# Designs tried in a protein design chat: VHH binders against Probable aspartoacylase. Part 3

Target 1, 295 residues: Probable aspartoacylase, of Acaryochloris marina (b0c2k7)
Amino acid sequence: MNTNHIRQVVIVGGTHGNERIGLYLVKKFNQDSSLLFRPNLTTNCLIGNPQACKENQRYIETDLNRCFIKADLDNHLLGRHEEKQAKVLHEQLGPKGNSENFLLDLHSTTANMGLTLILVNDHPFNLHLAAYLTHHNPQVRVYRWTQENQENAFVSSLCQLGFAIEVGPIPQGILLASLFKETETLIHQTLDYLEQVNRGASPPLPKTLTLFQHLEVVDYPKTSNGELAGMIHPQLQGRDYQPLNPGDPIFLTFEDQTLFYEGCSTVWPIFINEAAYYEKGIAMCLTHKQDISLK
Short names: E, the ipSAE of ESMFold2; O, the ipSAE of OpenDDE; V2, 0.75 times the mean of E and O plus 0.25 times the DockQ between their complexes.

## First folded at step 1 (VHH)

Design g5 (framework vhh_gocatamig_d2)
Fold by ESMFold2-Fast, scan of step 1:
Structure g5 (fold): chain B 295 residues (1-295), chain A 123 residues (1-123)
Amino acid sequence: as target 1 above (295 residues)
Amino acid sequence: EVQLVESGGGLVQPGGSLTLSCAASGFTFSSYALAWYRQAPGKKRELVAGISSGGSTVYMDSVKGRFTISRDNAKNSVYLQMNSLRAEDTAVYYCAAVSDYEPGYWSTEFDYWGQGTLVTVSS
């Protein structure tokens, strides 16, 4: 029973080499595997991008966490460092979309995301686990990144079961002890749930799950030659998961002009002012806050 | 120290006009963007119009073409000229000032708000 008995848990850290919390948690667990021991679980840890971790950089040639489209994994003409690494991970953890493994991908962000679970599918197992984790820690947020007719490119999409854990705010390249310990606690709570499932015990769950559904990305103001022309407004900075209403300030241009949110309805912005997203043209992701019924 | 004082509200017939004024003190007016917000009974506060330090303007769709925002830096004042008023324009109107971001300073609130002025559009 792939959804009622977890064969293997894989914890990936260092998918981005300058996101140090996940890297050092994996190193800690590999140094003493007894720390993750559960009698009815097999848990293994691995480093997603060892070279990027060694160099304390997000990536070497391209973003590893965009290399997991099935067509790209099958394309042997794609041979940059991270494209080759993605094929190695696909061989170890795949085939893509399997239900044999539970995959936990550890990330950190400069945005005020707190403790966020990033779900890339609507698998009932993942929704039930997210509800369990939010029940035990109400500060945990659930972000569902699904788009109709679009395949997900993230490491976490390799397996049907699992998700990414995104923690912040933290500058790239450093550790923060409080956030490190909060992330470690969340990993142990996840393993406790999976251990209960493997023992044939279903943990009690709430009837609904509050989640933040991905809507769209918003880019920074740009000049006519495509250069940055503005910044996240001071009134929006650090207000991840808080309501953004039509007419609220969103940007301040270099010419001291305030730009206002011109959407028709209240939305919940996240990944506000993420350092790594400047190169991607993402100032924030907009979401709808919604309650779903558990199946 | 900082004050925004609105004036010009009142009772007006549908199709009439009003000019709201906001007098500012205690900050460098010319470097701030200013906005008019309104809150109608039973509804959330919404942006009506905004004007940047450089003079660029933004308007809510339902007031575009009817309302005009302007500023006078010499008088430290912002104005909202409201024409062709409708019953749905009935609200308390608030003046707000939004500051420039200072690089390297993780600031608290930069917005200043007035106390509001009531506009009632009724026959």
Scores: ipSAE 0.000, ipTM 0.086, lowest interface PAE 23.6, mean pLDDT 86

Design g6 (framework vhh_gocatamig_d2)
Fold by ESMFold2-Fast, scan of step 1:
Structure g6 (fold): chain B 295 residues (1-295), chain A 118 residues (1-118)
Amino acid sequence: as target 1 above (295 residues)
Amino acid sequence: EVQLVESGGGLVQPGGSLTLSCAASGFTFSDYYLAWYRQAPGKKRELVAGIYSGGSTVYMDSVKGRFTISRDNAKNSVYLQMNSLRAEDTAVYYCARDFESGYYMDVWGQGTLVTVSS
């Protein structure tokens, strides 16, 4: 019983319409499905938010990647564009929490995230695959976005198996050939692993996996009226996945005052200065760097 | 100029052995990840073996135990020792250099043909 059989792999691009790498990879693969062919694996691609992609915008009315809470999916009163689209995707890929499909959700970011796997659960299959991918490419980072007593709202949470691929830094609305090619290679390596699993093989894995566990979000400095009062400090900009120590610069106010990190221990910030997160009150996500055993 | 030149390809019988060599020039060889890829007729290009600057290696499953990648930093060369060759190993073999990551190869050699046939 050491092997699971994956019925279907679903690759979603354009969950956010201005994250063009995922969109154009899905379009490329849909134009020539032979590019993703594996004899023991069924792989299908789809566009998460076609209207947002058409308009080259993150979303039309609300963030699709926050619409996949089970109670929201069951709520017939939620009828904004993305809430309706989430229900369509739930009908195609659900029920939420199934283990039948492997779901790969493609994203890009203005933050210096490199190649990041975003895990929303602790399923051993996902941890083993993440270890396989990081072993083949040390540039790949693993961000585990789990929070105590919270259901995950992301598209990738529809299935137990799978994760999101987040690539950056890249401005919204454009393509960058190097990240496009790196993302495509990572998709093929993921499919190669799943093909081996479906053939009954056990790909060799490292003994440990380094991952970055989500702790909390940090907002920008705000005025008493809730207006923006500062920026990411120049010494922190682009330092995603690097240690941030108590007393290190974190923000620079508009009055040229440095604000310092006041936490009690070293953390690893990520999604630093992400453009889409300004509207959400997120300047960065703080993480703990952890090595876990993969017995 | 940055260049990778493969050699050592040829015709070999099933069960035979062959050593491919890749000579590098124009960059600090010891700092780079290097890899061997192959492309068989009618198939896509695939990673065969890779070697990191520190000497750690990676292999595709079908060649583990049969192929060995190695590097000689003093000679700016990477090698692929191929043992127990099979008909399905027939392909053009390419040497490649990683610029930023183990997945992004920015420099490719011209390739060397390996034919396994009796």
Scores: ipSAE 0.000, ipTM 0.104, lowest interface PAE 20.7, mean pLDDT 87

Design g7 (from g4 with L98G E99T Y100D S101W S102Y S103D W104S D105E E106G Q109D H110L; framework vhh_gocatamig_d2)
Fold by ESMFold2-Fast, scan of step 1:
Structure g7 (fold): chain B 295 residues (1-295), chain A 121 residues (1-121)
Amino acid sequence: as target 1 above (295 residues)
Amino acid sequence: EVQLVESGGGLVQPGGSLTLSCAASGFTFSDYYLAWYRQAPGKKRELVAGIYSGGSTVYMDSVKGRFTISRDNAKNSVYLQMNSLRAEDTAVYYCARGTDWYDSEGYFDLWGQGTLVTVSS
């Protein structure tokens, strides 16, 4: 809770084993910890799912990034690979709800998300840091879920301070040098902010923060048997964070029929055509672009 | 038995109203996000409305002001009150339990069998 003294920073990569940028950034930093040195904080890096990383797979038995509900962490009977790993991480990074760590969880996506901060809460510190990062790097986007009375299941929910960094587009299982370098720069900018706060200084911030608030998810067109009946429309593919208006094309069926967005107001789709979300029935997440006041 | 069972669907004229009910069993209902989805033949399955454990709600744009989701934790039930029904509301409506408190809309592990709503004269 003490935002004057961010004692410990933890960077997690390889929460999903086929998201290679985060994994190799963590390996780089563990090879030479002086690269992340700041005088007034300690930064440690760790690999979230080592077995999935070795196999270059998203997960072994279940999605690690859904295993951090407090009741599940306390349940000795949940013993799948990732459920056990979540308990190990909880001991290292928690306890959930009372951790003093600042946590960055590194991810990559096949969707055209660019550099995205995923906020799991609306703590003022996280909002101010997001504003700092977007001010210094205008290509950074902020995606927010802030549901009161709702427990988050992500690794990043173990700590009140911090967020996930989602970078793309990149195919699963590979590295892309440009995104790797951009992610590393974003990590250093984050550490610079924390160092300045710890020194009793706060850099000037914008009065407002633009963010994309989650509204709903949209599934692919399906047959009566639940099989895919269409694809992301060519005019929508790769248009993450761009406006989608009522009547705009959204899907193309296998019979070459265009399906149109039937909502009554403009939305901003993200995670468009994400490969890992086919198994979840998610074609995209719809968001509302909004400005919030920081003063 | 861990299950969700929908009821209340049927044939209704345009401008009419229906209330859908979903009865849950086999889990601690009060801890979960619950949602109503719908799917018309040949169309995408879409989130209609969701309700969090604390009572906060989410609605798709086309149903805001017309539909109301509510829950009764004592009865292990979630409801969808549908007013001013339109032909485009015709679909099979599904009750779903969210597995992921943060991204509950996308990560459902339990679905009902569905209940058909037909809006026609």
Scores: ipSAE 0.000, ipTM 0.114, lowest interface PAE 19.1, mean pLDDT 86

Design g8 (framework vhh_gocatamig_d2)
Fold by ESMFold2-Fast, scan of step 1:
Structure g8 (fold): chain B 295 residues (1-295), chain A 121 residues (1-121)
Amino acid sequence: as target 1 above (295 residues)
Amino acid sequence: EVQLVESGGGLVQPGGSLTLSCAASGFTFSSYALAWYRQAPGKKRELVAGISSGGSTVYMDSVKGRFTISRDNAKNSVYLQMNSLRAEDTAVYYCAKDRGYSYGSRPFDYWGQGTLVTVSS
């Protein structure tokens, strides 16, 4: 047990096959591993869902990024393409919950998420690294998704250390050079921090970290039959991480009626109008903006 | 919208047979694995039998050779043929669809109250 030394960094791209930035960053780094070289750090890259990447689709049969519950990984009845792939990744990167490896899972989104770190636990190492990254890159936002008494199903939950990087807005299936370069820079900043940790150095950290704590998901307006009845309001579209106040427009129905946010307090919506979330009944995730003290 | 409706439960004598049916709607049936679970009073829900989209089957040890799971993709139905029934088979039986696109931690969803099977003695 060594909490001051990272044995291995694993960068996963193409967990979703139509999220091209992560895929092509991994391909670039695998072609020339010297690009990620740090003297005291071992970094390896892999493609999470090669078949989905080949087909430029989010997944083949089911969402790989929901297959990493321990009971599911142990369940031999779960034999769809991504369920089998999850078992392969668990064999390579597990056991689930290890603290020896740092796992970085690369994603992109149609929502205006900018550069987002998605934390699935409250490990102090992850919080300190998030603070380092936000201090050195003011474009970085930190979204914390922690749920009481619930196991996380994401690839990033395989290891205690690490998180997902979610970048957007970008249409599914394409590359955007500016966002690609910004993501690559963020990866290098992450590796620089981990290298300093492995050298026994303590990078200077800010006294506080601003993060967006998950509160709840909001579905689209639906008919009594469960059919889609409205769209994200034009005044909300693309305003991820901006305050949504009680009484602000949230949806526009197909009959041109504006629906207003009926919550009792200001919230910060994210993943607004994410294309992949229509099948999930998620129009946005609501968060609370918090400044937490470090140490 | 997605629904699974179980039927065919009832009272049966030890050594008897019963066929359970599950009618599915609201999804592309042929693309998903389906399973039968059961829950007896004071016990946890347990997997009885499962069938993949490709037709591969699995059974819990205590029912292997006695129960047969099958599917009819044209009728959007899954069946559990139960033979040589025993008192310990008494339970509420639930039809479950795998998650497909999943936001949750459960491998299968339960969409009804189940169907009660009572093996008398």
Scores: ipSAE 0.000, ipTM 0.097, lowest interface PAE 19.6, mean pLDDT 86

Design g9 (from g4, 13 letters changed; framework vhh_gocatamig_d2)
Fold by ESMFold2-Fast, scan of step 1:
Structure g9 (fold): chain B 295 residues (1-295), chain A 121 residues (1-121)
Amino acid sequence: as target 1 above (295 residues)
Amino acid sequence: EVQLVESGGGLVQPGGSLTLSCAASGFTFSDYYLAWYRQAPGKKRELVAGIYSGGSTVYMDSVKGRFTISRDNAKNSVYLQMNSLRAEDTAVYYCAKTYSPRFGSYYMDVWGQGTLVTVSS
């Protein structure tokens, strides 16, 4: 395979309207494009869901970040607000699966995720860039979701190159200056790498990448009629990326009973107690921490 | 109440065919991703086939070309047509739904009770 020449970098903020850091970074960069200038790189910014951003809501009718399945994009009968918006973004950034463009999708979370790169494919370019970013910024974590024969529905799946940047913890609907500045720094480090690639240089890379490989989703305890029956245990709250061992507390029921992790081996939970995931039945995602070799 | 009810399972000879049906109620069927999962004794539950609201499909590698998932939004039903059945296809088959798959996880928010498929002489 060849080294990709990046035709353009697209930075999307406000895919979810109440995730304010990405929105205001995009607004800042659109106000003064010289802030992102690199001589050999074209960088454009856009707002994913302008109406949700105006209303400071995650979405208006449905989650935009679930609207990017190719058959749904091609289906003219899907006409809710976010389904129409996904078609607009597909016209601007597509065709889905292109490899000339690099896409950054900016998100924030109520979970203690710090600075996380969410990789939805295992493209070598993305793995190499993730290694570069973690080497230069040790606070960065890499969460990889890959599985055979399943299409991804996220904005970040429109392009083969790129990933989502997820930052937290932050309440929905607000800004935190420290996370804003850390996210901005991470964007500049990403652009510096891409500029070097477009100049025909290959930045030196670490020999290994530490990443957190997705295993499974865990739901909250539920009653027989499907109602919430418990909460994240106080001893697990905020322990994203920390080991969870068999027998460790995971949930506390409303009747004050502790439920324990019953898996057979240590895992690393993430997206613990994410507010937007209650409607999806996700209490946390379990991962394996692993080191991969880079060639 | 949201319900998924599977039917169509049974005993079939190797090389035979079965059609599984899943009847849905209590939600706006056309908006949802629907999938067939299976679990054989001593094995993990696995995705067999899925169908998105727009009609695009996904299949496990070992069933590609043999199984076909389809949906009928007017009847609130999803189907799995299984051809060229093998002994290894023996499992309880579950219908499941979610609004959209997350992070490629096999998370589903509602499950049916399952229907047994046995491929044997």
Scores: ipSAE 0.000, ipTM 0.202, lowest interface PAE 16.8, mean pLDDT 87

Design h1 (framework vhh_8h5u_2)
Fold by ESMFold2-Fast, scan of step 1:
Structure h1 (fold): chain B 295 residues (1-295), chain A 126 residues (1-126)
Amino acid sequence: as target 1 above (295 residues)
Amino acid sequence: EVQVVESGGGLVQPGGSLRLSCAASGFTFSSGSYAMGWYRQAPGNQHERVAIITSGGSTNYPDSVKGRFTISRDNAKNTGYLQMNSLKSEDTAVYYCARVTSEYDSGSYEYTFDYWGQGTQVTVSS
């Protein structure tokens, strides 16, 4: 991988079909490719799950963004719609672990994630770019999903360079002009950085990067037969990236009982009350807020 | 046809403020490799860059105006702005808006300006 000259940028929208901002940005850019033009790089856009996009649904048979484990990609017996689509994308963007592409995967969420960069590796180039983007827009947050001995299944894991952009809050299936424009601006800022690097410039960077390191997921309260028994507490709703202390309210049961966070230390919850995560048993992801040194 | 039109200049006393506007037609400041910039020419001086904003929103200012001038744009209107505060007599010049391209030359970025408008006069005097 040559990080001094990045020739190919791929922007994927519609990995989930009801996340409309990424889909319509890709459609806009495909209609007029001059909008993304930079002289020293080539940018191509594609739709990750065209059928899910046509149906305005997250997926058809299974979550495409869980199909990119190397063993699953190599398994020709896995033939559901999204498993087949993942193999097509792997052929176009991979091979996984040895791709020369910079990959930008566009997503939206019902959670109050603002503008979030989701990093699935510790590549220094990604960390420096994240620092550049957060310096130019302090509202940008960086979420790092790295776990020892666990392979990442996201489409963004196909390439070492790049990340997912997660924007919210937005209801599933709709567009919001303000988030659409903010996402487009973030894409252009990313391309400007890559163009500067390709021209041999060293863009000024802050000395530190604040990021939110993935710790664990928390499920909703459940009954003994596995049925939903409670909701995100009103005092926690929409407080993504804000501290959650031991003893703070976390859930409200249907019987109006408050459940409290029982962890031993302060954490920073994100993806709070994400609609698509009810089926996965995820009420929120817990993170640690960290400042890392860049050099 | 490619065109830029500057407006908002005038006479102000030292310490005053002005906001300049730049309306573009025939191209978009917020797409491709094109960016928007302001430069000025004072009597007896060569042309000087005072501000640039890239398609991605990154800004650059020389030390002479840093902290006093702010460049911005409205992508929907394809219009750029220069907010000038704490004006000094040394800021007296004709101000031009231009389409900006950046070129890498001999270890540094050089900013080249094209598609000049007629300019707008800013005079700072008591």
Scores: ipSAE 0.000, ipTM 0.107, lowest interface PAE 23.7, mean pLDDT 84

Design h2 (framework vhh_8h5u_2; at its last look DockQ between E and O 0.32; V2 from the best seeds 0.00; counts 0 for: pae O 11.9 > 2)
Fold by ESMFold2-Fast, scan of step 4:
Structure h2 (fold): chain B 295 residues (1-295), chain A 123 residues (1-123)
Amino acid sequence: as target 1 above (295 residues)
Amino acid sequence: EVQVVESGGGLVQPGGSLRLSCAASGFTFSSGSYAMGWYRQAPGNQHERVAIITSGGSTNYPDSVKGRFTISRDNAKNTGYLQMNSLKSEDTAVYYCARGYDILTGYSEFDYWGQGTQVTVSS
């Protein structure tokens, strides 16, 4: 567990097969590994779900990004395509919870998330790196999902160090050159930081980090039969990371009725109207905007 | 084999009560951040969520059953339950138990489903 020297960086693309930016960045880097070279850092890239990527689908049998609970990884009775693939990734990148490897998991979203770092733990290294990245790239936002006594099921939870990079808005199954280039730049900025750590030189860090702490999710309006009964309100669409106040519009029903946010305090919604989350009953994730001290 | 199996369904008169059970095998609810949920489907309708309990014990219900249905979990027995009170004819459906992942605070996503148990509320 040597967090002062990173043994390797692993960049995973194509954890979801229809999220093309991460897939094609990994393909680009595998075609010419010199593009990621740094003298004091070993960087490897891999495709998380090769079959889903080949089929241009999110997954084949189940969501790979839900297969990394330790008890599931150890359970030989779980044998669906992605459950088997998760065990392969665990052999390559594990054991789960190690801190010798740094893991970047590349994703894209139909939601207006811009460039988002998704932190699933509060490890100081990750917080300091997030502060470095936000200081050097003000478009980067930090979303943290942590819960006491709860294990995370995501690929990014395999290692203590690292996070997911979520970029959007982009339709599923396509590439967008501007987001592709911005994601590539963010990867290089991350590698620059990690190389400096490995050679014993630490860059100056900001004293504070602004992050968006996960609070809860909100489902779409539903009929008594469980059918969709409304849509994201036009005044909320694409306003990821902007304040949502009590009494603000959140949904428009199919009967043209506006539904209003009934919460008691201002929140910051994200993953608004994400296409893959309709099947999950998630219209948006609500967050609280926080400034944390790093010293 | 990883599975959940429902039991306790049957015929009951309006205003009656039933207790459904969801027995897990091939995994243990307490071994990970697993949620358990109950869903129902009546003929011609989509699957409707009726109750969720997260790994931390938080519960969630739609307005249609809130106050009438109670979800619980007994980790020692590796079994979940749905207590249904004040049953109405519109509660007639096949009830499904599912294992899920508590992936976001206060929310769960479901992946392993049981075969269902029929609940009929009729005179």
Scores: ipSAE 0.645, ipTM 0.858, lowest interface PAE 1.7, mean pLDDT 91
Fold by ESMFold2, look of step 2:
Structure h2 (fold): chain B 295 residues (1-295), chain A 123 residues (1-123)
Amino acid sequence: as target 1 above (295 residues)
Amino acid sequence: EVQVVESGGGLVQPGGSLRLSCAASGFTFSSGSYAMGWYRQAPGNQHERVAIITSGGSTNYPDSVKGRFTISRDNAKNTGYLQMNSLKSEDTAVYYCARGYDILTGYSEFDYWGQGTQVTVSS
């Protein structure tokens, strides 16, 4: 493993203002920073989009979690609210791609995603940490949301080290105490690992990591004028990370017709029926479950 | 400030061709992982994707236009194009270009939209 020394850990909540678990964890930690204390770490918390959090809205003008392309960060003509906020975060946490900081971006979802780590790169440090977390917390799943040769625009792309934590299911704009506590536990497990790294320890890890690699997105069925023509099939709803085999039900139309998965191989759908994704053309993300070798 | 501006729309007979242009200002398509898209909207319909070209040059089309429409971009001119051939009456719509981001394999999101250019296919 590379001899990274983590200068600081930054926990971001409220990148989307209606994802309240992350926001209130950050507020809790800011009220009592001793909760995060580790003798060999410096940990700071930020609210990603304060105005959207005040309004209990995902965003004010545009999705903050799409504003971190370097050319856009350097472009002073991009002046929408979230584009300005992205520049503020860039000044605090950049330069984009640095390896001194570890960034943990807290999100929640209406989809049945449990405790998900969303990786935006293949950095060995992140893969090793993901393996540690899945080993010590069997509820954790790992989704690799990457594209070859494409710059990532997410908040977490500001740093090479770190990822997003995506938890659900939870309705937009509310809190659930059990999920809040599970998320807090996962944060502490993450800090425990990082403490060991900064102390020079090498926690034992399995030699493989099971992860779910992004393949493609699937939209809802539509009529000829673009209106919704169907819904997630009842047999699929809530089955995030479970196999979807060729011929399995995938949608139910408003005329009570079942539509079937037409692919030729088994996939693992996630973000099934995510509320924020209707207008994005995403009914679900299809993934490939695989084991990767840790090096 | 940041803009994409469409041009090249008009009235054309069925079977004809048009070439739409999408001129960008306030940013450059080649400076990042930007996608370009063309969408259309007929009255009473939602926006429909017509073509996407990723920063890497991969293209996507719905079946309704595949083989008839071609998206391209000229990074030196900071301009994208939609070549529309074999036009049909169902292609009548306002056409919008957009800039966006390549988010995931096979998926792009668009944040800056033009005002649209009318394409009318009729005899």
Scores: ipSAE 0.575, ipTM 0.834, lowest interface PAE 2.3, mean pLDDT 91
Fold by OpenDDE, look of step 2:
Structure h2 (fold): chain B 295 residues (1-295), chain A 123 residues (1-123)
Amino acid sequence: as target 1 above (295 residues)
Amino acid sequence: EVQVVESGGGLVQPGGSLRLSCAASGFTFSSGSYAMGWYRQAPGNQHERVAIITSGGSTNYPDSVKGRFTISRDNAKNTGYLQMNSLKSEDTAVYYCARGYDILTGYSEFDYWGQGTQVTVSS
């Protein structure tokens, strides 16, 4: 892949139908394509899950953002709505593993994530761009979800270049002007970076990038029957990207018992109390804060 | 074709152990966004999730089996396992393996189930 010239950027909004910022950004840009114009770059915007968007639901039958495993994409027997839609998107954005596109996948969360770039690989181009973006906006954080010998199933994984933008907190199904504008700004900054690269420039980058490496997920406390038995502790609520130390409170049971983090080292929780994750049994994700040297 | 196939069930005495296997085909359990769950159903009862493992390796158990059951995966073999120790008569059920999707790093709905394997705990 030629990283010295990015021919096409694809912006996907509405991968989840009830995350409205990405959807309406895509709508805005499709109404006026000049807004994203760069002389040496083509940018296309599309809605990931149109039907889910119309119904203001996260998805119709299954999570679209889990349907992009290569084996599944090649399996024509998979016929659920989002499985079919994933194949459509794969045709447009792929092929997975050999796509020339730069892909931005826009998301929002009810969790206090702020402005987050979600990386699903270690491609140096993406790391450099992430460093660029974090340098220009110190509020931007980088969450890296990469695991050895594991294929990512996200739409963003269709392309080697690119990442997801996750912004919050925002309730499902609504818009917030501030997050909308901040997301739009990140998009423009990304396009500016790509344009500079296409012009043969080397944007200045910091020497190091701070990122949060995924470690594991934590479920809510459960009863013997697997039912919810507690809530995020008030002291942890909204403390995304803040250090959680061994012995710190993490949950409050319905009987007013405090449960504590029993890990052995400091971690940085994210996606705390995400609404979409309740039915999935995820109270938070744990990360390790890292400074990596950029080469 | 996506398929999961359970094996390893059988008759065991109380206090005994069994190891169930779940062989996956048509997909890879080691994919970054797949979770695996074990469920059981006893006659007249509802399905009960007895274990879950996320793509990231996080596990969850209900109190009914916590400390006795352990879920794991062998990525090289594309196989999931449920180690069941200190088995009780109450553990008698058909055990099912299921594929699910992670929510980013977590787990989501399960979309493929096996045919199940019978586990009987009796003296």
Scores: ipSAE 0.005, ipTM 0.251, lowest interface PAE 11.9, mean pLDDT 90
ESMFold2-Fast, scan of step 1: ipSAE 0.634; ipTM 0.846
ESMFold2 (binder alone), look of step 2: mean pLDDT 79; pTM 0.799

